# Designs tried in a protein design chat: VH-VL binders against Probable carboxypeptidase X1 (CPXM1). Part 12

Target 1, 162 residues: Probable carboxypeptidase X1 (CPXM1), of Homo sapiens (Human) (q96sm3r113to274)
Amino acid sequence: TGCPPLGLESLRVSDSRLEASSSQSFGLGPHRGRLNIQSGLEDGDLYDGAWCAEEQDADPWFQVDAGHPTRFSGVITQGRNSVWRYDWVTSYKVQFSNDSRTWWGSRNHSSGMDAVFPANSDPETPVLNLLPEPQVARFIRLLPQTWLQGGAPCLRAEILAC
Key: E = the ipSAE of ESMFold2; O = the ipSAE of OpenDDE; V2 = 0.75 times the mean of E and O plus 0.25 times the DockQ between their complexes.

## First folded at step 8 (VH-VL; framework fv_enfortumab)

Design c5 (from a5 with heavy chain R105Y, light chain A50Y; at its last look DockQ between E and O 0.05; V2 from the best seeds 0.00; counts 0 for: pae E 10.8 > 2, placed apart)
Fold by OpenDDE, look of step 8:
Structure c5 (fold): chain C 162 residues (1-162), chain A 119 residues (1-119), chain B 107 residues (1-107)
Amino acid sequence: as target 1 above (162 residues)
Amino acid sequence: EVQLVESGGGLVQPGGSLRLSCAASGFTFSRYNMNWVRQAPGKGLEWVSYISSRGSYIYYADSVKGRFTISRDNAKNSLSLQMNSLRDEDTAVYYCARWGYTDYYFDYWGQGTTVTVSS
Amino acid sequence: DIQMTQSPSSVSASVGDRVTITCRASQGISSYLAWYQQKPGKAPKFLIYYASSLQSGVPSRFSGSGSGTDFTLTISSLQPEDFATYYCQQANSFPRTFGGGTKVEIK
């Protein structure tokens, strides 16, 4: 805490700066991975309430381009907004990059291994995780590791940076 | 039926002030982001200001920043635009425009109110 | 800011004609582009977003295509009520910006 949001919820971060490894549909694309974004009112609506990776995606990720070197300090995640389905990520890893080619992970201070962050247990409650150590990078990725059983890796997010 | 009705336009001298209002009906106003978009006589469309559903996030075009203030009253289903230090180039029809519920286009527009800045 | 350039600025056409309007963005905006129709003395009317007619009452003769920087609005068979000015709008970043408009006139 103490660092302001990067601007996923506020739309300060443009859609062109959001990318993902895969998407189930346009309405579940990375541009829908914004904190507190709302789904459409009808089943199968073109605009849904999260980013969701494809089921066959073996290494799903959601990426934010800060546009310039930025000190990332935390991540807020949320599940899928939907009246029809329940989907949320239960844990994720975080990676950073300066060129979108070489990536390094957020590491646990004690073990030296990549940290696994606990995420959501319901669709709407936002969950904040501070990074063990703030990282300066241009790109940040959220990598879902586990999600609701029978569901899909879906999330909405905000990034904290200062 | 979604309706947006602008009011408050008129003739004002340069440096003057004017307050526009937009009355919304036919939808849950508090769930929608709102905008002002203007159109100078015989010209194209220019986005002016954005306000999120709860008013937490506000954006302005550079051309009006520091002079215009957007606000909303969700209890009254009302959107407002306070315009100060008006200039000749602010002369335009001002439209109240709703953002789509789930995306970033203007799905409904009012009929507009005319603002004329002239000596 | 993202600049949107429409071409042509005006086009003369007849009923039944195929009309094509182009919109070019100064930088990549993915598929986040909307089209509007405006008739004289009236407010703009939303037509298409992301090549989909999301507004009820929009005839199927209107279609959108494109991604990245180049986009097209096509009217497959121009009808009398289609004579109007059309605007594109990028929905990628703030400030939201519009094209300069294309006036479709009677030949």
Scores: ipSAE 0.007, ipTM 0.593, lowest interface PAE 9.4, mean pLDDT 90
Fold by ESMFold2, look of step 8:
Formats: structure tokens, C-alpha cells, sequence
Structure c5 (fold): chain C 162 residues (1-162), chain A 119 residues (1-119), chain B 107 residues (1-107)
């Protein structure tokens, strides 16, 4: 009954459907925010396996355009694939949109506030979060809230959707 | 072929200033994080400063913080180090060094430019 | 900062000898270690990354090993062109720090 991967890892979701609030460099852009991506996966890309927002970005987000109305049911995240640098998001919120301009959040049923999802504690172990209530939308955003102390918000992701 | 060519070294008195330059070719300079590393005569290697590919992140060794300023011009494929308030202990060969694909290793080095601080 | 301690500070050896150089980190650095070769009057040359992986174009007589705090560089059959100073560098954390160097001299 679980929804399958949307296709970030498999490349079914093209790079043009990925956007972010900021990136530390072209080699850490949103096109690198794909689950299990590693250094050298794409010829000519010179940076590590993750999307990383700039440190000064006060409201970081990573966005996926599913291309059409889609039932989002979950999110899988990893930290930065890097032998030498420890970076990962430790919590995030999720938002949805049909037009990339008007957004609504995934809600915590217990509090009625935006849900905050626990994310990663190491670079590679995938962490699954099922949404409290699946949402039908075209766009989904992950909004890092906290990350490794002394680091930057970095992640790789897969979206579960029907 | 990756090439890094330093210039701007010379003899200077304590308290003086110099500006070092590094000309890059053979790779897409704007995609790489860059560093300065120095080596005093007869001594080992010491990292001096780092600048990210877009210039958003800049770090300095404690020994030079407040006196040295790293910068880059991606349109001209150049890296610079402005060195102020120079001291005798700043005497060294200064290398322009590229961080490799994963930002952790110095995979290409220039031949260096010599800075001598002497009264 | 992570202190890197190299031993020995110098080695005298004959052509054909096996030479082993040790590098010790002040705290665990997993396998995040590189080795560089520097000949007199020249810039350092990148040899080995991730403790044991050879950079392209490096002769196979060079090898690296270790993890955690203790690492070795081995030259299996020393050649005259291997006379140089060798440096280790940790890449576990910023700032990147180097060992003090090991000078390999042909006797």
C-alpha cells in the first residue's frame, strides 16, 4: 500500500524539475540532491553527492516538481555523500503547492502545527518519514530546520508518490 | 592540462604589504574551491586560506587572520591573496592549490612564489 | 585542530629497499588521509588519497594503508627518483593539517 519512489534516484525526475533556495556551488546544486547520488555519477560535475544550501540562507528549501498533480506520501533523506566532510540535515518541514507560489505545510495532527520530521544523524543511512496525511499537489518542498552543528544544510532525497 | 601560476612575491620589510596572484588555466576555475598553502624555508607545509568556488565561504589560518585577505575573480580565472602587516614569520614560498573533486585534497599546485620579509 | 605526527623524520636507504613511513593523527580520522611527495625546489605532488587509493600516474611501488589514527606509506622498491620529502595530510576536518614530513635519502 505504500507509494513507490517518484524517481529522484532513478533519474525519472529530470534535473530541470529540481530547484533550491540557494546552493553553495554548481557541484552542490539541487540536481545533486538525489538519493544515493555519489561523486562521479554525472560527468563534469566536480562536487560531492548532495544539495547544500548556502550557510547564510535563512530559509533553505529543496523543491521537486512532479510535473502533474501527484499524491505525495513520504520522504526519504540522506546526508552528504562525502568521504571527508560531515554534513546533514537533522530535521525538516514539508510544504506542497500546485503553482510554486502558494504553499501549505504538512501538519502534526497532535498539535495542529507544521510537522517537523526527524532527519539524518550520519551521511549515508536513509531515513524514511511518512507524511501524517498524504497530499495531492504538483510541487513538494523540504525545508531544513536544523542540521549538523558547525555545518551546512545538505541532503539527498527521494519522494514517495502515487 | 591544469596549470596554476603564482606571481607577486618579493622582498618586503616588516609591516609592509604584498598582493599575490594565481592565474589558472586548463580547467573550469569557477567550479573549484581554491587555497593558499605556504612553506617557510626548510619547514613543512602550512595551510593559509580557503575560498569557495562562488566566494561565499572564506577561511583563514589563525596565524594570518585579520592581516590577509583571499579573493577570486572568476571572470579572469584568478585567485589573489592580499597580505598586510607582514612579519618575519610570513617568509615562505606561497602555493596556489586547488582542492580536488571532493574538496578535501590539494590535487594541483602551482610552483609557488617566494615572499621574503626582512628588515 | 588535528595534529599529524610523522615518523621517522628522515630515512637513509639504498635503491631497491622497502621504505615505510608512519603518520599518526591526534584523534581518529577514519581513512581521511592523503600523502604528498615534494622534491627539493618543487611543489608537492599528490600521491595517495583516502589512505590507500593511488592518484592517476603514481607508480605502483607506492602504497598506503591504515585507518583511525595510524597510517603508513610504503615504497616497495626504492628508486633514485624517490629521493624526496613525504607529507601526510588529514582531511577529516577543517582546517586541513599536515605532518612534519619525512625526508627519504638515498645512501
Amino acid sequence: as target 1 above (162 residues)
Amino acid sequence: EVQLVESGGGLVQPGGSLRLSCAASGFTFSRYNMNWVRQAPGKGLEWVSYISSRGSYIYYADSVKGRFTISRDNAKNSLSLQMNSLRDEDTAVYYCARWGYTDYYFDYWGQGTTVTVSS
Amino acid sequence: DIQMTQSPSSVSASVGDRVTITCRASQGISSYLAWYQQKPGKAPKFLIYYASSLQSGVPSRFSGSGSGTDFTLTISSLQPEDFATYYCQQANSFPRTFGGGTKVEIK
Scores: ipSAE 0.007, ipTM 0.499, lowest interface PAE 10.8, mean pLDDT 86
ESMFold2 (binder alone), look of step 8: mean pLDDT 92; pTM 0.931

Design c6 (from a5 with heavy chain T28I G100P; at its last look DockQ between E and O 0.09; V2 from the best seeds 0.00; counts 0 for: pae E 10.9 > 2, placed apart)
Fold by OpenDDE, look of step 8:
Formats: structure tokens, C-alpha cells, sequence
Structure c6 (fold): chain C 162 residues (1-162), chain A 119 residues (1-119), chain B 107 residues (1-107)
């Protein structure tokens, strides 16, 4: 089943190592993009149930800094935890970087094109995708490509790394 | 039956203060976020303030920040709006409006209380 | 702040007419939009969500469509009781904001 989790769910990866292109609110910031994280009890609080990019964000991404060169082998994604809102990513791309400036994509071996990974179809079921080829890099980005119609690009995630 | 009943409106001079109240009944008050929304005479609706079910999170419109204070007493099923330093532009009908956790709407409104600020 | 722009500000129509009201958000709000109906001297009443055609207690002639920035409320066949002012409201972020309203009046 590949490498162990990097530590988004377990909080081994600190909040400072999580970044995003945009966020709808603080409570929907990258620090809330952790697998199985749950929303708070009060609506509009600082503890919402996913990272959510702004709707106007034309190129949304969620970034994890592993802190050092790390072999990434897979990604687990989940939708937004919410009592009354349904938002989840249905597909995404993955990119890697060593300096957060130059990026390369996870590519499909057959086509040579950037791989598009199927993601979620409901809020809570985690979906695992193994990378076609494990990649050694410091940074990894998830780039939502499609999401629930009428919803927002929201996700919770875990990264698998050795 | 869900009921929201506003009170406390009246005539006040600029710079004056008023305290509005909203009495809730027919539902578990502490399970709902509450809001104040106002409507100036012949104008549209303007959101004023939000308070979460437990009062932990509060938001204000920029137009009232620093002047208005929203609060609630869940034991008494009561919502309040303390309005200080009132201005002419604060003249409006003030509604209390319920915001459930399961929907993104103001699902119930009171009939409103009228605040008139005039010299 | 998210600005909500409604059009038209007013529309004159007759019973049986199809009425279309548009609401545009200054930025994407997904489907986090509600429509309200207000009659003179009364409090606003929730009508429908953005992409909903049926709500409890709301006649089927009312329907909503749209996502992102552009939304539409449609009354397929205007009835006498539908003459009122309609407002859209975004629930994407604080501050909550309303459209300017659309008054549907008798032609």
C-alpha cells in the first residue's frame, strides 16, 4: 500500500508547512486541509472542515512542505466536513518542487502528460491514489481540476511518503 | 411555531443610544445562530450583525463596528443589540433573523422594530 | 466584501407572465445564495436556494439557477400574490450581503 503517511492527519506536519493559493476564510485555510479533520460546532468559526480555495481562484493549489527531500508515493483526499455544505474535489493534479519555484508534474507513463487523479464523490470517503512513479522532492502540491458542481474546491488530504 | 419578536425601537437623537431585543420561542434557541438585519425606509436589506449559537463568534458590518454590540442570553431565549453613537443612516426597521446550521439562509424573521434617528 | 448586483431594479408584469430576475456576485460564491420575497410592510420571507426548484411551502412556479457569480430567479407564471420585492443574498462570507432588490409590480 506504499509509504506511511507524512503526518497531516497526525499533526506531525505543522501548520507552518501547509500553504495554499487562496482560502475562503481562515477556518478554511490550508491548516484545515488535514485528513479526517472535523469542523467546529459553530458555523463560521475558525475551525471549519477543509481547505477551500476561493471560487475566483483560477489555479488553486494546496501545498505541503516536507521540510527535506522526501519520496512521495501517494495521496489520500477527502471532501469537506460540514453539517450543511457539500464541497469536494473530483479530480486533481500533483506537482513537486525542491525550491517552491520550479515545479514538475506527476506524469502518466503511457501518455507523457500530467496525470489527472480521480478524487472524491462524497464528503467523507477517503480516496487513495498512488503516484505512477514515486517522486523525491521537498514540496508537493495538489491542484484541484474539477469539483462538485455548484460547490467549491475543498479537500482534506494526507500524503504518503518514505 | 417559531417566533421572533423584536422590541426596543423608537425615536432617538443623533449620538444617542438604543437597545433592541429579540424574544425567541418555538425552537431551541441555543442551537441557532442569530442575526440582525436592517432596512432603511424605502431601501434594501442590510446585514448588521451575527452571533453564533454559543456566542463564541461575532461579526459586524463595517457600518456599525465599534458602535453596535450584539449579545445573546440562551437561558432567556433572548437576542440583543446595543446601539451607541447612533447616526441618521441607522434609521431603519431592524429584524432579528435566525440562521440554522443546516442551511445557508435566514429561515425565520421577526416582524421588526423601527429605529428612527433624527434631530 | 462581496457585492451583489440585482437586475432589473423593477419590472412591470401581468398575471401569467414569465419573470426573470438576475443576481450577480462580484466574486465567486459557489451556490451559497438565497432568494427572499418581501411584501410591503412585512418582513422578508425565505423563498429558495440558488439552484433549487422546490422548497417547502414555495410554489413550483419559482425556480432558481446559477452557480459562481451569476444567478437567476424565475417565476414561470406570475400570480397575483407574487407582486413583491425580491432579494438575493450571498452566504459565502462575512459580511453577508444582499442584492439591491427587484420590485415586481403590476403592469
Amino acid sequence: as target 1 above (162 residues)
Amino acid sequence: EVQLVESGGGLVQPGGSLRLSCAASGFIFSRYNMNWVRQAPGKGLEWVSYISSRGSYIYYADSVKGRFTISRDNAKNSLSLQMNSLRDEDTAVYYCARWPYTDYRFDYWGQGTTVTVSS
Amino acid sequence: DIQMTQSPSSVSASVGDRVTITCRASQGISSYLAWYQQKPGKAPKFLIYAASSLQSGVPSRFSGSGSGTDFTLTISSLQPEDFATYYCQQANSFPRTFGGGTKVEIK
Scores: ipSAE 0.016, ipTM 0.578, lowest interface PAE 7.4, mean pLDDT 91
Fold by ESMFold2, look of step 8:
Structure c6 (fold): chain C 162 residues (1-162), chain A 119 residues (1-119), chain B 107 residues (1-107)
Amino acid sequence: as target 1 above (162 residues)
Amino acid sequence: EVQLVESGGGLVQPGGSLRLSCAASGFIFSRYNMNWVRQAPGKGLEWVSYISSRGSYIYYADSVKGRFTISRDNAKNSLSLQMNSLRDEDTAVYYCARWPYTDYRFDYWGQGTTVTVSS
Amino acid sequence: DIQMTQSPSSVSASVGDRVTITCRASQGISSYLAWYQQKPGKAPKFLIYAASSLQSGVPSRFSGSGSGTDFTLTISSLQPEDFATYYCQQANSFPRTFGGGTKVEIK
């Protein structure tokens, strides 16, 4: 009944399978949206510890291509790993697709409306959300809905999937 | 509270040398990239030099390359700018400015120290 | 080097006016642009990062917009304390470069 991590944290999911609607910089790109990734500590490193959408992005999303039809069962999120800037998503929706063109949402099983998942309230504490009903699809998107006031939609994630 | 205090400005003749210092407090200095930015009288802002948090990466504006040397002492929370072969066009207020690790902006500035190179 | 061109170089406006300052980059800089306010005899003060994100404690009458090469700073209702020079600065690449400044004069 418990699905294992898909492999964002472990690098089993390659960078080429991660996409986003936008990124503030290459160092805040979707390849940095992996659970427990840390900001770069090397001098001159422009890589920080999250994916962050551009602040002008009206419809931010972070997307994972599992490469084949996969049973998605849950999502784990963290905020941005950084000692100088605090950013995190506070709620998100989840969407699925088989072709990256046509999308359907994870539904609240009681109302039938799109589920809104509570996310993070600090940079580091992981928050697990099990999907109300597991979904079989190739692609999964996280769509930030709210985030830290005065900040940007930033996250790190892991996907639970079979 | 983040605080940056520059010192070492003064009057110097062309060809002379001067060493600026910036004392930092209220943050973990060794985790921040640091910069010098200058402003000539009645003019806009000009970036001068950058040093990464551990000192491994150093960049200079073309106008000062070979004449200025940026350095830092993370044990003493200090940033320095050694200025040699000074020219009239180096006359400015010099600010030390903090750059967050992610390289976004100059988020804190000192009050500046004035360098005057008289012809 | 990425050149930043600000316009206008100065503006004279009344309290309550909407003031718009533009900044143009010679190359695309995505949204890596900051805005600073500087009053005479004082160090610059940070206002906006990432083109549109307001620093905590900055009045909401300030806003920024744009991406790529064209950016704006807007003061929706000018106040007497907004008399200052405003600078844009690109954070995309070295050397870090500033616009030439826009002096806002309240008269």
Scores: ipSAE 0.006, ipTM 0.489, lowest interface PAE 10.9, mean pLDDT 87
ESMFold2 (binder alone), look of step 8: mean pLDDT 89; pTM 0.906

## First folded at step 9 (VH-VL; framework fv_enfortumab)

Design d1 (from p09 with light chain S93D; at its last look DockQ between E and O 0.05; V2 from the best seeds 0.00; counts 0 for: pae O 10.2 > 2, placed apart)
Fold by OpenDDE, look of step 9:
Structure d1 (fold): chain C 162 residues (1-162), chain A 119 residues (1-119), chain B 107 residues (1-107)
Amino acid sequence: as target 1 above (162 residues)
Amino acid sequence: EVQLVESGGGLVQPGGSLRLSCAASGFTFSRYSMNWVRQAPGKGLEWVSYISSSSSYIYYADSVKGRFTISRDNAKNSLSLQMNSLRDEDTAVYYCARWGYSDYRFDYWGQGTTVTVSS
Amino acid sequence: DIQMTQSPSSVSASVGDRVTITCRASQGISSYLAWYQQKPGKAPKFLIYAASSLQSGVPSRFSGSGSGTDFTLTISSLQPEDFATYYCQQANDFPRTFGGGTKVEIK
């Protein structure tokens, strides 16, 4: 067994600690990017079931503020599975920060490049990725790199930390 | 290619009625919220009505509440605006506008249909 | 209702000029603000979302900034095709409301 969840699914992490580069709507804001959160019934629902970046967002990111220095060890991602739409991220990068200004990436040990993590291939199946090396930071960002063709970068997530 | 084509505009007397229609194509109509926005001659833009993808959420501008009814037929890719008790101030070009993937903006607009209310 | 105050109502400018249009909301609307361009006899066209990165198909000379109540659309170097009327629009609440528009005219 790995590190426990930080608390996105359980709501231990409050909405104010979740931020994003952009959102398609309030109902698709970062506060809805929580693992296993349920979708609304319609497009534009205030209680939709994922974070979704704007189409115009050329560099989307989803951010979690742990509130204090925390050792992040893994990420769980999930897609958006609403009645009307489904979208999912197929790959993402991970960045860390202590001040939300200076960021460093999770690196691949072999290449030295920022690691690209495989994500989802359907709206509902959670996908776990362990970080190549756990990182101590206050902030963690998920940066979608690819997503469902013709769709948008949408995800639900949980962060593992211990 | 996303297309929205309005129709049904015309000349009507005060107190009269018109039914506008918007034919949508080039996208999955049933997945998108739709709107009517109007523009009086030489004036700015005024939002008129919103309808969600399955019609569960409907909103109107105060200026048209009780007089206008927005509806949609997803099987026919059609949006409608029933306008009753028309007033002079309802004179405008009426645009069909899609919310798109985001409901922050109107990402596609039709060419508009002109409604003229005059005695 | 949220009132959107747009200024100036009109501006005369030359090709190459920097043009700045301001939109102020009567209350905080976060970043729920869009800009549109409308040319005579044409339907409005979505231009840019406030504080967003560049949209595909929109020239880089257009940029949006602001959050809360004050927003700005900037055209860094006005081009002949940019002479038009621009509108801001808030999507924080219903009714959706537009600014009064800014007509960018040839000096």
Scores: ipSAE 0.006, ipTM 0.586, lowest interface PAE 10.2, mean pLDDT 91
Fold by ESMFold2, look of step 9:
Structure d1 (fold): chain C 162 residues (1-162), chain A 119 residues (1-119), chain B 107 residues (1-107)
Amino acid sequence: as target 1 above (162 residues)
Amino acid sequence: EVQLVESGGGLVQPGGSLRLSCAASGFTFSRYSMNWVRQAPGKGLEWVSYISSSSSYIYYADSVKGRFTISRDNAKNSLSLQMNSLRDEDTAVYYCARWGYSDYRFDYWGQGTTVTVSS
Amino acid sequence: DIQMTQSPSSVSASVGDRVTITCRASQGISSYLAWYQQKPGKAPKFLIYAASSLQSGVPSRFSGSGSGTDFTLTISSLQPEDFATYYCQQANDFPRTFGGGTKVEIK
């Protein structure tokens, strides 16, 4: 806590500022990775309530472009909102960049290794992780490390930033 | 079947007020963001205002900000637009429109209610 | 604000003609664009979402293409019921903005 939401949930961050390594379909694309977004309820709705990487993606990531240098302080995640299927990320790492080409990770101060954040254990309950050290950057990536066994890396997120 | 029915339009003088209502049925109203979109006679479409499903996020077009107030009552499946300080340029058909966020378009529209602002 | 420039403003065409309508965004909107049809005295009806995906029940003579800033709606063989005004709309950011419209008249 300490910085307000960047604006994924509120739509202040436009869809074109969200990008991902892969998506299972357009209806599970990065534009769906917004905290509290919900699936369609009607027959024929093509969209579900999360970003989901392809099942074969060995290096999944979800990226937010803040548009300018920004102090990132935390991440909130949820699993997939769906009437059809349960999926969620159970742990992730975080990376930062100023140019979307060179990246550095959030580090655990005590060990000096990449911090691994515990994520979700159900579809809906939000999980907050404060970064060990706030980072000033333009871009932030969430990199799922583990997820529901037999499933796919799916998440919704909000970013805390100043 | 999704239905949106607008009411409350009419003739009003400049500087006056009107309150538009939209009755929603055939879907879970509390799960959807709602909008007002207007169309002046013989002109194109103009987005007016947006309200999120919980009313936590509200946006207005610059042309109406400070004069119009969007609200919703999820218990009554009702969307409202309070219009104050009306001007000639507010003359239009006002549509209640559901935002299909899962497909990012205005997927259902009412038939509209006409607001005429004239001396 | 993202400005949507739509052309032409009107077109007269015969039944069976191919009609092409162009929409240009003032900045990149990826594929977050919809097309609507509006007949006189009626509310708009959406046709195409995500730039190129046809809504269920829309005839296959309608197609959409484009990404980024440049988008096209095509009617491959104009029918009498296609007399209407067509609007593009960007869904990338607020305010949601529409093109100025293209009136298609059957000659």
Scores: ipSAE 0.074, ipTM 0.676, lowest interface PAE 7.1, mean pLDDT 88
ESMFold2 (binder alone), look of step 9: mean pLDDT 91; pTM 0.916

Design d2 (from a5 with heavy chain K65E, light chain S93D; at its last look DockQ between E and O 0.61; V2 from the best seeds 0.00; counts 0 for: pae E 9.6 > 2)
Fold by ESMFold2, look of step 9:
Structure d2 (fold): chain C 162 residues (1-162), chain A 119 residues (1-119), chain B 107 residues (1-107)
Amino acid sequence: as target 1 above (162 residues)
Amino acid sequence: EVQLVESGGGLVQPGGSLRLSCAASGFTFSRYNMNWVRQAPGKGLEWVSYISSRGSYIYYADSVEGRFTISRDNAKNSLSLQMNSLRDEDTAVYYCARWGYTDYRFDYWGQGTTVTVSS
Amino acid sequence: DIQMTQSPSSVSASVGDRVTITCRASQGISSYLAWYQQKPGKAPKFLIYAASSLQSGVPSRFSGSGSGTDFTLTISSLQPEDFATYYCQQANDFPRTFGGGTKVEIK
């Protein structure tokens, strides 16, 4: 594929282009779902090192608006960087849209079903998943399917796109 | 106590080169994105360059791209700006600035080092 | 690039006056705007993030407002230590861009 990072880690993608279905707090909002972002330095810091959906969110998603039609080729994820707790997503699906209203999924070529990507098993090790087929769209969603038992869906991400 | 100390400024002729350094202390340098911001005499602030905490992502203002090179040495807690092909409009005080991961702003600035480009 | 237009370029005021500084972005930046204070010969000091949130230790006479493209910094009762130049800065996109500055001077 060879597509470079879209720019979540580097802050090239602005906070206003990141949205989520829910957040446990402002300090765990979608603007914190950037690869390699770190928790705050002090006890009582309001900002932690991931996006975390509310534990009761039955349909969690993390969304990136590329701002224009963009060829998405891959996703990199990490778990939560935190002084308080370890959390991470263990699998996710990916969806795309041109208008943020109608969505289609990334498909597994072998089965024809929505692809389920293996994600993280620790807080820090990044996991790369290349899409089975690159997709041209404006919006991309990560939809956590499973996560650390007893925890919440938390992730940091980078998107590979041209 | 967060401290950023710039050095390496001076007088140089157009077309010349200078290397600026910024010594960081009082925080875990390798966890922070770093920037150079400049201010020409009697003028406003202009962002110059950015380097991510591990050096993987680098950006430049259009006015300096291709002439300036930002780098960092996390083992020595230092940030550098190599400035080549200097022009009169590069005359400024150059600040080393830390990008706060929380709320995405310049939360700590050095005292600045002065670069003067004069024919 | 997102251009930041700051007004006025200077204001002459007395201690106790209300001072209002405006900043307009060339395109929407949501609330991703910061304000800085700079005294002569010193580096800028951070005051406000997210358009309206005061940094710890900043006096409550400073306030920020706005979203989208139009933003305001207000000093409700000017004090002697507030004579300085103030800059807005957008944090929405690269390149990070600053307003031209507003110098607040003694009348």
Scores: ipSAE 0.007, ipTM 0.556, lowest interface PAE 9.6, mean pLDDT 87
Fold by OpenDDE, look of step 9:
Structure d2 (fold): chain C 162 residues (1-162), chain A 119 residues (1-119), chain B 107 residues (1-107)
Amino acid sequence: as target 1 above (162 residues)
Amino acid sequence: EVQLVESGGGLVQPGGSLRLSCAASGFTFSRYNMNWVRQAPGKGLEWVSYISSRGSYIYYADSVEGRFTISRDNAKNSLSLQMNSLRDEDTAVYYCARWGYTDYRFDYWGQGTTVTVSS
Amino acid sequence: DIQMTQSPSSVSASVGDRVTITCRASQGISSYLAWYQQKPGKAPKFLIYAASSLQSGVPSRFSGSGSGTDFTLTISSLQPEDFATYYCQQANDFPRTFGGGTKVEIK
């Protein structure tokens, strides 16, 4: 169907290629934003089950460096894995860059505006969104727009690219 | 209590085969990624192979790629390493090692099983 | 592959001494570095991750520091049970690689 996974779940994408605007803690850092990653058993430990932006972060983003120009075709998102609380992103935007300085968005064909992708409605069910059109870039960002009320913008993800 | 118990080590000739096994207990085996790490006599540690919790992702060190096969049976809480075309340099204590919650550390190790390749 | 270089390869020390072990990565590995302790005839034991003592039961005299390429394990006051070989391990990429080890032995 679509392009294969870039390698967030498989760990082919090294941790150093994952960045974020902010993190609630190390254990909720971008290196924990990998699809199907599992949380530790201790609440608030350094090994939590998602990337989570800080609550004061007004413009949160999760970034993947593909290392070279890559054709991105889709995104899979998932909520936070945790035995203690529930958090998940309910919508997000996608941006691309070749130099991590200049960014352009995935746009909706009908409106010409940045597309807002529906995300998750529970912590574990992965949700696939295909990009309206594949984009060639080195960097891709997921920008949470809405999330579980009373919760935090937390996600696990995989990127599809070929 | 987390336990990992390796078995299957022994003496083999170069070119021979051996199958190592690791019996896991004290934790939900199917939720953890597993590894083999070896240590040659008087030498340091060398990562050998990785298998994800569901077996979907497998990685090998270049030194064993094409010769070793890692597998797991989650129903039996078992990890295996099939070693073919063994070489003298494969002589080592082989440890079964669990990824921690991060997949960044080996948080539990078995006692090891000794593999000796010699003519 | 990412090469991990430890120094020194061995160090002679006495009980109560401050011991410092260095681990250098051939490329940046952020903070994805683990330390292990191994005693003769025993399996390695996870000690600390990066700059945090994360393993329960690990004495506070063990501490880690560093980020990027240079890392340090410090034993503030060496105890008799600390004589062992220590290894660093990077978890930034596959293959996972270990340092060559540092043997802390009795002076």
Scores: ipSAE 0.032, ipTM 0.645, lowest interface PAE 4.5, mean pLDDT 91
ESMFold2 (binder alone), look of step 9: mean pLDDT 90; pTM 0.910

